# Designs tried in a protein design chat: VHH binders against c4kar8. Part 181

Target 1, 263 residues: c4kar8
Amino acid sequence: MAELSTPSPASPAPLDGGRGDELEKFTLRGARQILQLLQDLITHRGLITAHTGGGHSFMTAVLKVDEERGRVVLDPSPDPQANRRALAAPRLTCVTQLDGIRIQFPLVGLGEGQDKGRPALFAPLPAEMLRLQRREFYRLQVPLAHELSCLLKAEDLARKPVEVSARVIDIGAGGVAVVVPTGAAEFVIGGTLPACRLALPDGEPIELDLEVRNLNRQTQRNGTEQLRVGLRFAALPRAADTRIQRYIFKTERALNAKARGGL

## First folded at step 11 (VHH)

Design x1 (framework vhh_7n9e_1)
Fold by ESMFold2-Fast, scan of step 11:
Structure x1 (fold): chain B 263 residues (1-263), chain A 126 residues (1-126)
Amino acid sequence: as target 1 above (263 residues)
Amino acid sequence: DVQLVESGGGLVQAGGSLRLSCAASGFTFSSYAMYWGRQAPGKGREWVSGISGSGGSTAYASSVKGRFTISRDNAKNTLYLQMNNLKPEDTALYYCAREWPDSYYDEYTAEYFQHWGQGTQVTVSS
């Protein structure tokens, strides 16, 4: 019996830099499949986090797929520094989701120019795209109206204990991503934040230990920079897991119903 | 320009010790968490250890807990890895890094490794 044979966000692989073989079955390499997926991102107005290296990223979107020239057209950042980092990067790693499915792809050879008289970034079509169709890889983008927060217990720059209330921007079965002001606290990948408190809309805050899995200085759509912290649920009791999964499912259903009702 | 220069590797017998150093320049060293990673011949990159900017928090891979100690000297812009009770399976090229990609989250992770050094070779004989 293969009860735990599939890796999950609640029990992620070690920090080892290599999951290529496990992800191969979710990788799209057909030119037509890639074009269709990029077009779907345009149709659904999917926001993309483009990682530019050095722990930096910016928010963008696919504006157009230029099949004749074999290129994607991206929305530039309002922050010129973010655009300069992107243009200097040997590769962008683009991360987004479509209907709850995580999508990830590289862009190489980024350039800048104009599209129909407007500033734009250009890149050749990616040779591959990752589409994770497993529910355990799903990340719900938390609606701003839910005001989901996590009280983190960390250390400040002077090694003093500090509590920081961080806004939860996405949540999955295995963890959350939060944003904090740059300089509010120190984090280290692999470190544990004990006794943090996740506030869901209903009920008492959930007390849990969180492991830091990623750190990124993200340029927001308004051009300001925040620290995005990816956190894994280290020791998640069954009751807490059930509440988190119910929140995710209920919110997904509400968002899907709203989207379909609007059309 | 961000520069990271590792040193201190070498050949040692199983049970021996080595201390690795990483000299950093081109950025405000104390404002960044720093990491040690390694790559054994024919294998992928493995995260080994991390330390917060102030040095107040550390983390270790389970394979090295109790044997390796990470530390930093922010006045000297230098990161250290003290390796004790070395085993043949610790044989690898060791890299200093300013950022570390999550293997699950970041499949196309080359951009995150723009700020690492050339590495220092550690060979542990049995």
Scores: ipSAE 0.647, ipTM 0.875, lowest interface PAE 1.0, mean pLDDT 83
Fold by OpenDDE, second read of step 12:
Structure x1 (fold): chain B 263 residues (1-263), chain A 126 residues (1-126)
Amino acid sequence: as target 1 above (263 residues)
Amino acid sequence: DVQLVESGGGLVQAGGSLRLSCAASGFTFSSYAMYWGRQAPGKGREWVSGISGSGGSTAYASSVKGRFTISRDNAKNTLYLQMNNLKPEDTALYYCAREWPDSYYDEYTAEYFQHWGQGTQVTVSS
């Protein structure tokens, strides 16, 4: 009777990103800490962007932590294709925020099943979670009610100049993330978009140059694919910087006040 | 399955030139921006250049700007990197990629590389 040595669960690959030494300070590896953080995500109904690789991601949430079985339960995508990609991926990279702090963690060994009669995704508990406390990396999630937009000057698939009105989803001191319909324009990481216009609620649009830093295809809950574009402020006038910082500060204050029950 | 196969690397003297190629298969090549990256021994992955799906937009790292030229042939599903005036500091494993990790935008953002080749070694001697 050859004892089938249960393959030792392959140690999850380290979190991808940053200079290894700096990230260690923010990496949680304690089982109790990990469980607590996952529970906090559940309690706060934190939305998670799960990256499946290939520039694809979908929105999910931690539904349950099963300590007895050592697994986490995730909300599947309404898009079957996204779920297939997730299941085929050797690793999911999960990204979220809690109390303004960015959280990242890998999931490996993803499977599908049912939890209480509902479709669910299952994965072993992460071996590590990154919790970035540095204010320097804070990006404000823009409330939908603010309707921030950025007019992008780009080229279409035929290399013709086009203007694309993109919704701003997050903003920081260094840049913005926007969403555009897939195929609306062509982007390349490292490319410059000149003379774009960022619309803030407090006045006239800000004209600025943007550099493309990130491209990510995202499937929405309705099954529609969108392109998330991360943009760096390439040349921001001081006055514009001040306005952006003021907006961020004011919005954060308002959100915090609301969270405290003051509004 | 997405496949990327790099070629054209080798040993060259400083000031020399090389042309790298990347053969792509398993996806609609023209629908994706493509990138060149490199990794020197003991260093992290470095972005080198990018080109949009149509080839209408290109970008370069400051370290290679004016020396390297990215191009593509969508009919042949092939990405190219012309490297001129090579320097010892250009010594690295060069690889092509369909996607670039988020860490390039934010150093603390998770890197997810799934569609990149095995790479081709470029060695520049002094």
Scores: ipSAE 0.027, ipTM 0.542, lowest interface PAE 2.9, mean pLDDT 83

Design x10 (framework vhh_7n9e_1)
Fold by ESMFold2-Fast, scan of step 11:
Structure x10 (fold): chain B 263 residues (1-263), chain A 126 residues (1-126)
Amino acid sequence: as target 1 above (263 residues)
Amino acid sequence: DVQLVESGGGLVQAGGSLRLSCAASGFTFSSYAMYWGRQAPGKGREWVSGISGSGGSTAYASSVKGRFTISRDNAKNTLYLQMNNLKPEDTALYYCAREFPSSYYDEYTAEYFQHWGQGTQVTVSS
């Protein structure tokens, strides 16, 4: 049982956002490539998390690419406050996935209006899009039907130990993203949650230590807010890693087969 | 109107100590985790330490663990960083923040970060 070949379990990755030279290999700047990728997001009805800064985001989607006017049309949030934060933000950072590949792009100069009588948000076409075709950035969107959960051991607002059953929304080789009700527990970026239990189909829950890497108050497409917590696997046992990767592999293939089932 | 005002920086020799303060206003301080970050010349922002809203949980970057202590006084709406055994590599602009994105899990969002103060400069001479 050799230790897992993880990028840095004992020495966490830097919180530095300045990796321009490494990311350049994955950056698309051609107008035709950008238009095609945005169109692919429309075709696959990809959900986009739009980060407005300050730990806030909202769920959106590209509704249309207006090539003649050089802009994208986005689905607004039903929460007016989320839309106000977006319109006030100097920049949106949009994050999505297409066939497991992470896609990120900035939008600057967001405005609001209508498209064919429906409320819409508008922004100029991005000058660049990042398409990260690396396995460490792959995350499976967990099907709701799987009811995947992780029992987190944390502290509540009164510093008392608490166990929170959190819904797993995505999972990758390096960690999970979970959602918890606001106020259920306190989290701090860099903090360790010991002896948590990840419930996967086909076996006993996996006991593991998790490190908090990301906290975000996300406004869903139905207008409700939830706390999204990004958690890194700390020193995952080999057997657990194999089982997690098998789940990801099997689920992705089943989702692809289901999509192809519609002729 | 959210404001964060850092103070306590200065010039100190290696092995010395400094205590940084961050005065917060415009929000319910005790409801938020708070963070210290730093930025050395020509480098990006680096996470240093964090503390939960109640103060019950703390976290530290490996480079400062055992030397730095984060604390808070919720009655005074103030965040502190006690820095001991300072090294030349600790030279940086130090700033406090209510939110700090992780570049590891959400790499690209780390480039979109808001802080409300100009920071306080710490310079450690050898």
Scores: ipSAE 0.567, ipTM 0.829, lowest interface PAE 1.2, mean pLDDT 81

Design x11 (framework vhh_7n9e_1)
Fold by ESMFold2-Fast, scan of step 11:
Structure x11 (fold): chain B 263 residues (1-263), chain A 126 residues (1-126)
Amino acid sequence: as target 1 above (263 residues)
Amino acid sequence: DVQLVESGGGLVQAGGSLRLSCAASGFTFSSYAMYWGRQAPGKGREWVSGISGSGGSTAYASSVKGRFTISRDNAKNTLYLQMNNLKPEDTALYYCARELPSSYYDEYTAEYFQHWGQGTQVTVSS
């Protein structure tokens, strides 16, 4: 009856059944379009976060698309435990971005073997890929050189207030994703972190309330785990929104200029 | 190996109360936030409540805020949901989870999450 909409910022997001139909218009099912998108990820050397369920993930990449065998070849994790979790999972949820557009796809039937004498993971081509082209879902991957941080107000395991300086890894109109050192603080999805401070390169930190929307334990290249926290802007003032959008557009233009100007 | 076993559901009249339990094993319970979700017939899955590892922070869906209370006993590796003033709209299969699969900011779906329990049925009659 009602037009489909993104869950309200003031309300916790529904589980998958409440959003599946809303995302249908952003879902690619054509074989040619899927092959082209996977090839674009290879060309841009896109890093993929592969979720194995239970809040665990590892970093991978598409090494090649084997059209003859109808499969993708993925870079395995250096952590054997992450690979074991992936192989045991009925499905991987792969999340990445291309030019700030979020791309998500499932891989089912993961196996292991070798490609050109090197360990590799193999999976059949996905039957569908999600490409979120809505402006509110756009995420800029924050350049490491910008050292963009967010000071989070949270609680430690002893229920004492703590302030944690978290590195911002991506930013969009609706929120940020940050990396928190293991054990630095406790989070709960749906919880509010009041009066946090987002530091942008140009100007004073922006004070804002953040809602925790996602928690994920990511296995790093060295085999250690870190906590990735997805945070939604609650009641973002227009002035703050303008500054965030300006940072995103300026950074995107600079990245595009660098890509066109050479290596 | 992560295991979650829900219990405590049943048939109750509108205005009544139920207490759900979730017995957890196979991981360091106190190091993880825990969640309750539910799925009603003909509806999608929805998040109900969450609690941090120490129990210091809690969160609730607007539809249950003020009526439901989440709690945990880390010594017993058990998660609880106290449900008061139950309504027919609360009729659903209730699930315990270590992580939420779907959120507004992170577009993961519940189909990709493996560590949900089998659930406990709550039926609220008028």
Scores: ipSAE 0.579, ipTM 0.830, lowest interface PAE 1.4, mean pLDDT 81

Design x12 (framework vhh_7n9e_1)
Fold by ESMFold2-Fast, scan of step 11:
Structure x12 (fold): chain B 263 residues (1-263), chain A 126 residues (1-126)
Amino acid sequence: as target 1 above (263 residues)
Amino acid sequence: DVQLVESGGGLVQAGGSLRLSCAASGFTFSSYAMYWGRQAPGKGREWVSGISGSGGSTAYASSVKGRFTISRDNAKNTLYLQMNNLKPEDTALYYCAREWPSSWYDEYTAEYFQHWGQGTQVTVSS
């Protein structure tokens, strides 16, 4: 009869956001599950990237869940402009990680006020939260001590070739996220960056072709704007895939050991 | 304050050509990569093409590569899509965008991004 094909990790992902119907099995809609997950984010001091639309975001955290009033309390940005964008946005899309699993949830009706005498943002409890268990969504947050970098081959604003050393902030089976100063090079979603060099702690840099999948502008606390670039591995030789997977597994194991030992 | 206004759509026979335009205002046009997307009846939004701020880099969906050409005129704040050898499968509402949601980040669905135009209808008859 009908054959349903489950894509392999190497299968191309559509660039149109067409995964909504597949995500239902990862969506939490029960009030108790939502409350427990939000509380887990507080307990683990999870940093949240709140997207305000238009490629803008800021860093926040859940400070408190007010069950009686049906609200979450969020840490405001130190950047007043980011807070103004958040309050003006019809919806915040909040993204975080818990044990390497991507968590996403919407917040609507954001307001501002005070909690325990300190400035705070308030929103009604989300009606849904997404807990993505898919392999392609798993992201290892790269420890700062590892100093992972990727040398990107791109063009500058004058259409001249440039090489940009970008810090790798997360890595998964399908790609990396890097940070570059705004204006260091031009990027376009769907564009390919050939012959980039990913430096892992052990061994020679890995030469990779990378596809630009996401661009997000972030203002740092010092006022400097940075561009977060999501990059997909366009094609991985088996040797490169093995080295990347080995790095991910070894680092995850070390992080899990520290979490259990309290180091 | 960002405005994107598409034009140039219409009814055309298979094998024909159309040129779409997008007039941009309310932001520094040359500082942003720009995109064309489309939505066919009963389907989700599909990425079609992108161009970097200077115009030095372009990207295309495999379904249109070799048939469509994206370009921009930064002096006129205008984005273009030249569509050649049109097929019935190209029938869709075409819109330009300053940002494109990624399938890697479902939080950025096409419906959530605010800096999208109203679109221009392209209908390709057989």
Scores: ipSAE 0.558, ipTM 0.832, lowest interface PAE 1.5, mean pLDDT 82

Design x13 (framework vhh_7n9e_1)
Fold by ESMFold2-Fast, scan of step 11:
Structure x13 (fold): chain B 263 residues (1-263), chain A 126 residues (1-126)
Amino acid sequence: as target 1 above (263 residues)
Amino acid sequence: DVQLVESGGGLVQAGGSLRLSCAASGFTFSSYAMYWGRQAPGKGREWVSGISGSGGSTAYASSVKGRFTISRDNAKNTLYLQMNNLKPEDTALYYCAREWPSSFYDEYTAEYFQHWGQGTQVTVSS
């Protein structure tokens, strides 16, 4: 991606999922490409958020690809309820990232069994995978050591104003994803959170309005549940946009340098 | 088992009003934000409105803002949509949900949204 060009924020998209034609150019349908991407996820030990519908998801990973039987093997949740929701779902929507690029794919016909004596989930290989490889859709996974936070101004369950310091788990040109303990505050997709404060290293917190775009209850690898909230930057001054892009660029370069040092 | 059952649709003249209901069961209703969506013949799914678990926060699509009002009765596990000044372009199958795909560039796309019930048909004639 050209670093001399100031990236524009991702254009706001409709809350109803928009046009399928716009995703076609990012869709992989070749069997070889799909197998290679799944293998890359295994090699990089990529964590996958599997959405089971009803506002629920769980963290999993691809353990292996069985080319002979045309299926993937997934790590089940330690929470039996999460596994039951997954098996009852007509489809899973699997979301992950590789080098900051969002990867999304459906799994249909999920079953359970054992792989080498261990519980496993099985599904046919996906017929397609989405790979959003444009700069404006890049999402940086925020290192835990950075302790990046966003102070959210919201309402609690009793309709009283509350301030919640939420941990930022990923960040891009168009917004952030944060995690909030279940019950700390209430959110609604399409709602606006005014005058929130995003704390970045090297400077004053950025005051901005955030729009709630995603909301799901995610079962963690340890079996506990947390609320994941996706937030769009409603309006972002150029100076704030520059600071966010600089943080993303600097952190990505540091992470890439660390990865290359291991090779 | 999550179950959502919509009702209250019908045929109405332009400028008229309808009140839709959604009866929820199988989950702690007050702990979830709830949504109304619609799908007109030959069109994709359109998000209409949302309400937080307590009812303290609401959101509306620009096409219905000022005409529609979302509300809930947590004691009855029921979601409502009051539709005023209806227009022919409001003609659609209306359905409720406890989740919504945010956009084609976000976590979900429209094709991954699950329809929870049969919906309730609203037809607006001139």
Scores: ipSAE 0.637, ipTM 0.864, lowest interface PAE 1.0, mean pLDDT 83
Fold by OpenDDE, second read of step 12:
Structure x13 (fold): chain B 263 residues (1-263), chain A 126 residues (1-126)
Amino acid sequence: as target 1 above (263 residues)
Amino acid sequence: DVQLVESGGGLVQAGGSLRLSCAASGFTFSSYAMYWGRQAPGKGREWVSGISGSGGSTAYASSVKGRFTISRDNAKNTLYLQMNNLKPEDTALYYCAREWPSSFYDEYTAEYFQHWGQGTQVTVSS
């Protein structure tokens, strides 16, 4: 009676963590590292986009790190509805940049309270923080004084062609993030916007095709809602790429010089 | 509460067709772009198609372009995916979603997008 050895259930093949594995090298899990990075965000007054899910986000900042209590203190939204969404969300995804490096971290267990008599949001310290050091992830926050804009060719809610002038928030080698009034046009992730025009300070607008990669409804500190649109450069001429890179480099250098006390 | 319920999946032979449906509730359906995604066994979630709120704009992954057609009926709060010329590589659990992670955001943030249905299984046999 040969005991048919029931084949041991094949361990589920590790989820092809290739991309996951690549991210691990950029993930901080050490308590000291996390605290330091949070402190750096405080020091630099880094603005954080907190995503609450459902395509909604609000702007916040880390106000304080309470090491004794193991918690972070965040600036609440001026929009009560955004705060309610944040408190109801099982997780916040916080996204920011420091020195051109994209930082992402989750917060769970959000609560509201008072810090020094001011309304604040509280969360336990993140267990991990993602610091993307790859150059491809670099996004320059565009200074407001530069007044970068992108003329988007899209369709409105009635499917009529419209041109929307959008302010550029950030720019990288691969694309731009812009803000538009909610309802100004319809967008879909993966959709293409043809023959758009990116205005840089150094010359004539660049005509290019843009692919929609991200959509977020964002509540500003003034309580107004806007649509943030992440756009990839779909077909960028070499000359345009060079101009964009030059702009990024020049602007970064100027910002760094200013930060060092240079005129 | 946002609810998405997928249906229409099943077993089909290569070259066959299926039509998926997603019934949406708990939000103003016409105000949101909607998406189809899929997850094959042992793989991550893959974006398949998207459609704007009005249905005027559509997008497709390169892998399904020319074979799949996304549509919506806003009066019925229903999203559709017509899948033609199905291939074994199309075998996956298909999800309807109101949000989709962007390439600008790492998969790290994907865990925070919770407005997905339970999915409908599509199996394409060779």
Scores: ipSAE 0.121, ipTM 0.626, lowest interface PAE 2.6, mean pLDDT 84

Design x14 (framework vhh_7n9e_1)
Fold by ESMFold2-Fast, scan of step 11:
Formats: structure tokens, C-alpha cells, sequence
Structure x14 (fold): chain B 263 residues (1-263), chain A 126 residues (1-126)
């Protein structure tokens, strides 16, 4: 006997743009809340990735909030071309973290000048800021001393297989961000990198499939250019998930102990 | 200045096919990954497919995998989307893009896409 099957709901696309309503609950619009959050970024010396469009970004920081003029003062890139791209952009998307919580805000109307005799970038205070407090958005900034790496299996510009050892700069329950030299390999958002190997300080590398979620060309403060690749864990086994969570927990605990004066 | 111009949309019956084209100018086309997205009336933008600069790697949304094929002709600076076995649910304005946000970035709140085309309308009748 054949019966009509009830169709399953359509699977959502890997990258879904219908997030406006969901993100409203994480959006700060109060002037005092925005000022306080910007001040917290200054106090914690938070590094900000400023996206200028076209996959380009540069590292900056909020140097001060000028309430009298209603603007933020930003550290310019040592790369003049990155600063020119930023000044030409109609909008910058700024992304940073505070205590593992992702913070994102727009800057519109960027200008250049000087602050106390030093070059600076200026922008009006943002009207809104996103503060994303979810497990999937949480990222641990990986200490440089840990030398975490991920061996990526990808293709070069000639479609030849290549293995790239990428430095892991942040890690969360849902994925990692890595940095790759410009031109070392090709990536496409939504693409899968099979059988990559994530090295943690203790134990054998974790073999896993990664999905490309973000691509940002980033100019560092020393003027070098690199590609930042955001990677999502695909079908992560429980044992691997446990090891990653253990690393995050232990590293957080050690960093918190150090910050409180524990040696 | 980066320009993207989509074409090839139209009205088609369920089960039919369409081929979309995107003509790119103002940048070194072969150096950039390219994307197709779509937006149905009253809904947000949805990622459909992506292709690497060389064309060696492609990616597809689960809803279109096996039915749609993305390709590019770097000599002609043109991106294509071959759409087969179209369904009423595929009805949308289809956009060509040089960049696509991750699921963590919201185009409705903070993101600005300078490199999106004007779109081409696809309507699938049942």
C-alpha cells in the first residue's frame, strides 16, 4: 500500500540572509550602552577587524571616544592602501571580541586627520552595535604561545592539490579562524575542505572536515597582508567536540587566572 | 568601479530550465570567487551557489544541489547559473555577487555589499 509522504520542510541554505528579526534582540541602540561598550573595547585594548568591502579588511583599534565631537578615533593601518580603501568605502563593518563575545558595528563617514600630532582615522559614533552572546558565536582568542595550527587540504590557483599549515587565531564550539598567506590556496564560501588536521597542544591532531564561512583579506599593523579564513566544523564527532571544548575551557581558565594575578 | 549585470531570467513552468548570466567589469575577474544569491518577495537574501576564481571549487545550497550548476568563463568575465528542474519555490530575484556574508554577519543591520548586481527575476509557475 503506497501513501503520500509528508514532505520534510525545505532545508535552510548554509548561508541564510533572513536574520534581521533574530539579530534585533542582540542589537544595542542606547547611546549610553554604545559609549560604554566602546569604552570597554578601549580598556581591554581590543583589536578590531574593519571590513572595507571586496574581501578587504585591516586591523584597527578604538583609541578614544570623542563625545564632544560625537566620534570615535581609530588607529590607522600602516598600509596606506588599506587606509585609502577604508576612506573610499561608504561603510566599514567592524568586528571584534570582548571576553569571547562577538561584537559588530558599522562606521559611516570615515575621515582622516591627526590626534595629538599622530595620524588617526575618525568616524561618527555608530547608531547601533551587535553583541552576540551565543555558543556558536563565542570565540577564544588563541594565545600565540600555543602555536595552534590547522593543516588545510585545498587547491592552489592552478587547481592543484596543496596542503597549507595555517595558524589558528580563534576557536569556538562551531569552528576556527585561521590565517593563510595571500595566494597560498583558493577558497570559496560554502566550500568543504576535507580531512583537515587541527593540532591542539595535547594529543594527536584532530582530523575533521571544514566548511568555509568567511574570507577576509587583512592588513596587519606591521603592513603585511594575509587572508583570514573562517571555518565551520562539519559533522564533528563527539570525542573531537569534547577535546576542543576541553582545550577552550582549560585555556580560558589559565588566561583568567593570569589576568587576576595568578602565576 | 566594479559592475555586475545579471540577465537570463524569465517565466518558466515547473520542471523547466533557465540559464542565468552575470557580466562582470572593473576588476580582475579570475582572481575572485563569485556567488549567486536570491531573494523571494518578503524574504531575506539566500545564498545559492559559489565558485572559486579558477573554477576548481564550487559550493551549493542544499535546496539546489543536483539541480543547479554554477560555472564561469574567465576569458569573457562572465558567471553562469544553469538551473534545471525548476520548482515554484525557486521563484526569486537572482543576484550575482563578488562577496557573501557568513551566517554571523547580517546584511540588514551593518553589512554593505558594494559588489551586488541589480538582479534578474525568475518566476516558476506550477
Amino acid sequence: as target 1 above (263 residues)
Amino acid sequence: DVQLVESGGGLVQAGGSLRLSCAASGFTFSSYAMYWGRQAPGKGREWVSGISGSGGSTAYASSVKGRFTISRDNAKNTLYLQMNNLKPEDTALYYCAREWPSSYWDEYTAEYFQHWGQGTQVTVSS
Scores: ipSAE 0.471, ipTM 0.778, lowest interface PAE 1.8, mean pLDDT 82

Design x15 (framework vhh_7n9e_1)
Fold by ESMFold2-Fast, scan of step 11:
Structure x15 (fold): chain B 263 residues (1-263), chain A 126 residues (1-126)
Amino acid sequence: as target 1 above (263 residues)
Amino acid sequence: DVQLVESGGGLVQAGGSLRLSCAASGFTFSSYAMYWGRQAPGKGREWVSGISGSGGSTAYASSVKGRFTISRDNAKNTLYLQMNNLKPEDTALYYCAREWPSSYFDEYTAEYFQHWGQGTQVTVSS
């Protein structure tokens, strides 16, 4: 009937698109559920990365949900160019997290105006929101006090080798997100960065190969632009995987303890 | 206003070659990695190839590696895909993009992004 062969160890293949069928079970379409989730983002002051397409994004937040008018109110960027891109975009893809759970939703029909005399962006309520509850989608926001960095081995615009110390902004079982000054190095989605070094607290840096999974130019709240690079762990040794998981669990525990008893 | 215009598709016999072009405008072309994607009849969107801003780094889907070559001419704001030894399975609408949707940890975000080009049809006969 069936023939089985032992799989050879191999690096994962480059990108082949998405797995839309698996997203359906994580998709919220109920109006009440959507309203509650947006309200939870307001309550927890969740920062949102709004992707305007073309590799650009800016940091925003939901300021208000106007249920009666069926719209959300978003904090505009201090960079006028980021706001112009957002208004020109056919769709914003908003990405955030709540309690370590990745949340994504589209906004269509973005407009600008004022809320209580201050500039604001407005959009109709999204018809759907993704809430990715699986552990492999969990991302720990790295505390600034940890000063977590990853030394990336890449090439500059002149095709010369360059080493870039990138700040790790989030980490999960499958990879890290880092920020790099725009122009410091070149990246391409699907490309491999060999022999990078992830510096965790307690111990030697972990040497690992990273695959570039996404790139976006993020306008910060102060108006400066940085490149956000999403990196997948290509082939983790078991010891490295264990150390990364221990760091995540230890940091979650400390953050949860601080939220409950520490100020 | 970002615009991407693909061209160079057509009908070709198996084993043949085609060169696709993508003319870009409305942004600083040399500052962006660029990508080719395709969508075959009855299939979802498939990433084909990518190239860094300077052209120093390239990446390819396993299905086309060794047969396709991505390149760019930053002076002309043009992206190319040289397709050699074409197979019937390469039949698809080909389009270029300055962004390829993906997750930091998985492949589950492709549907939340849009490409700017209209595409160019490639049909490979046997």
Scores: ipSAE 0.592, ipTM 0.840, lowest interface PAE 1.2, mean pLDDT 82

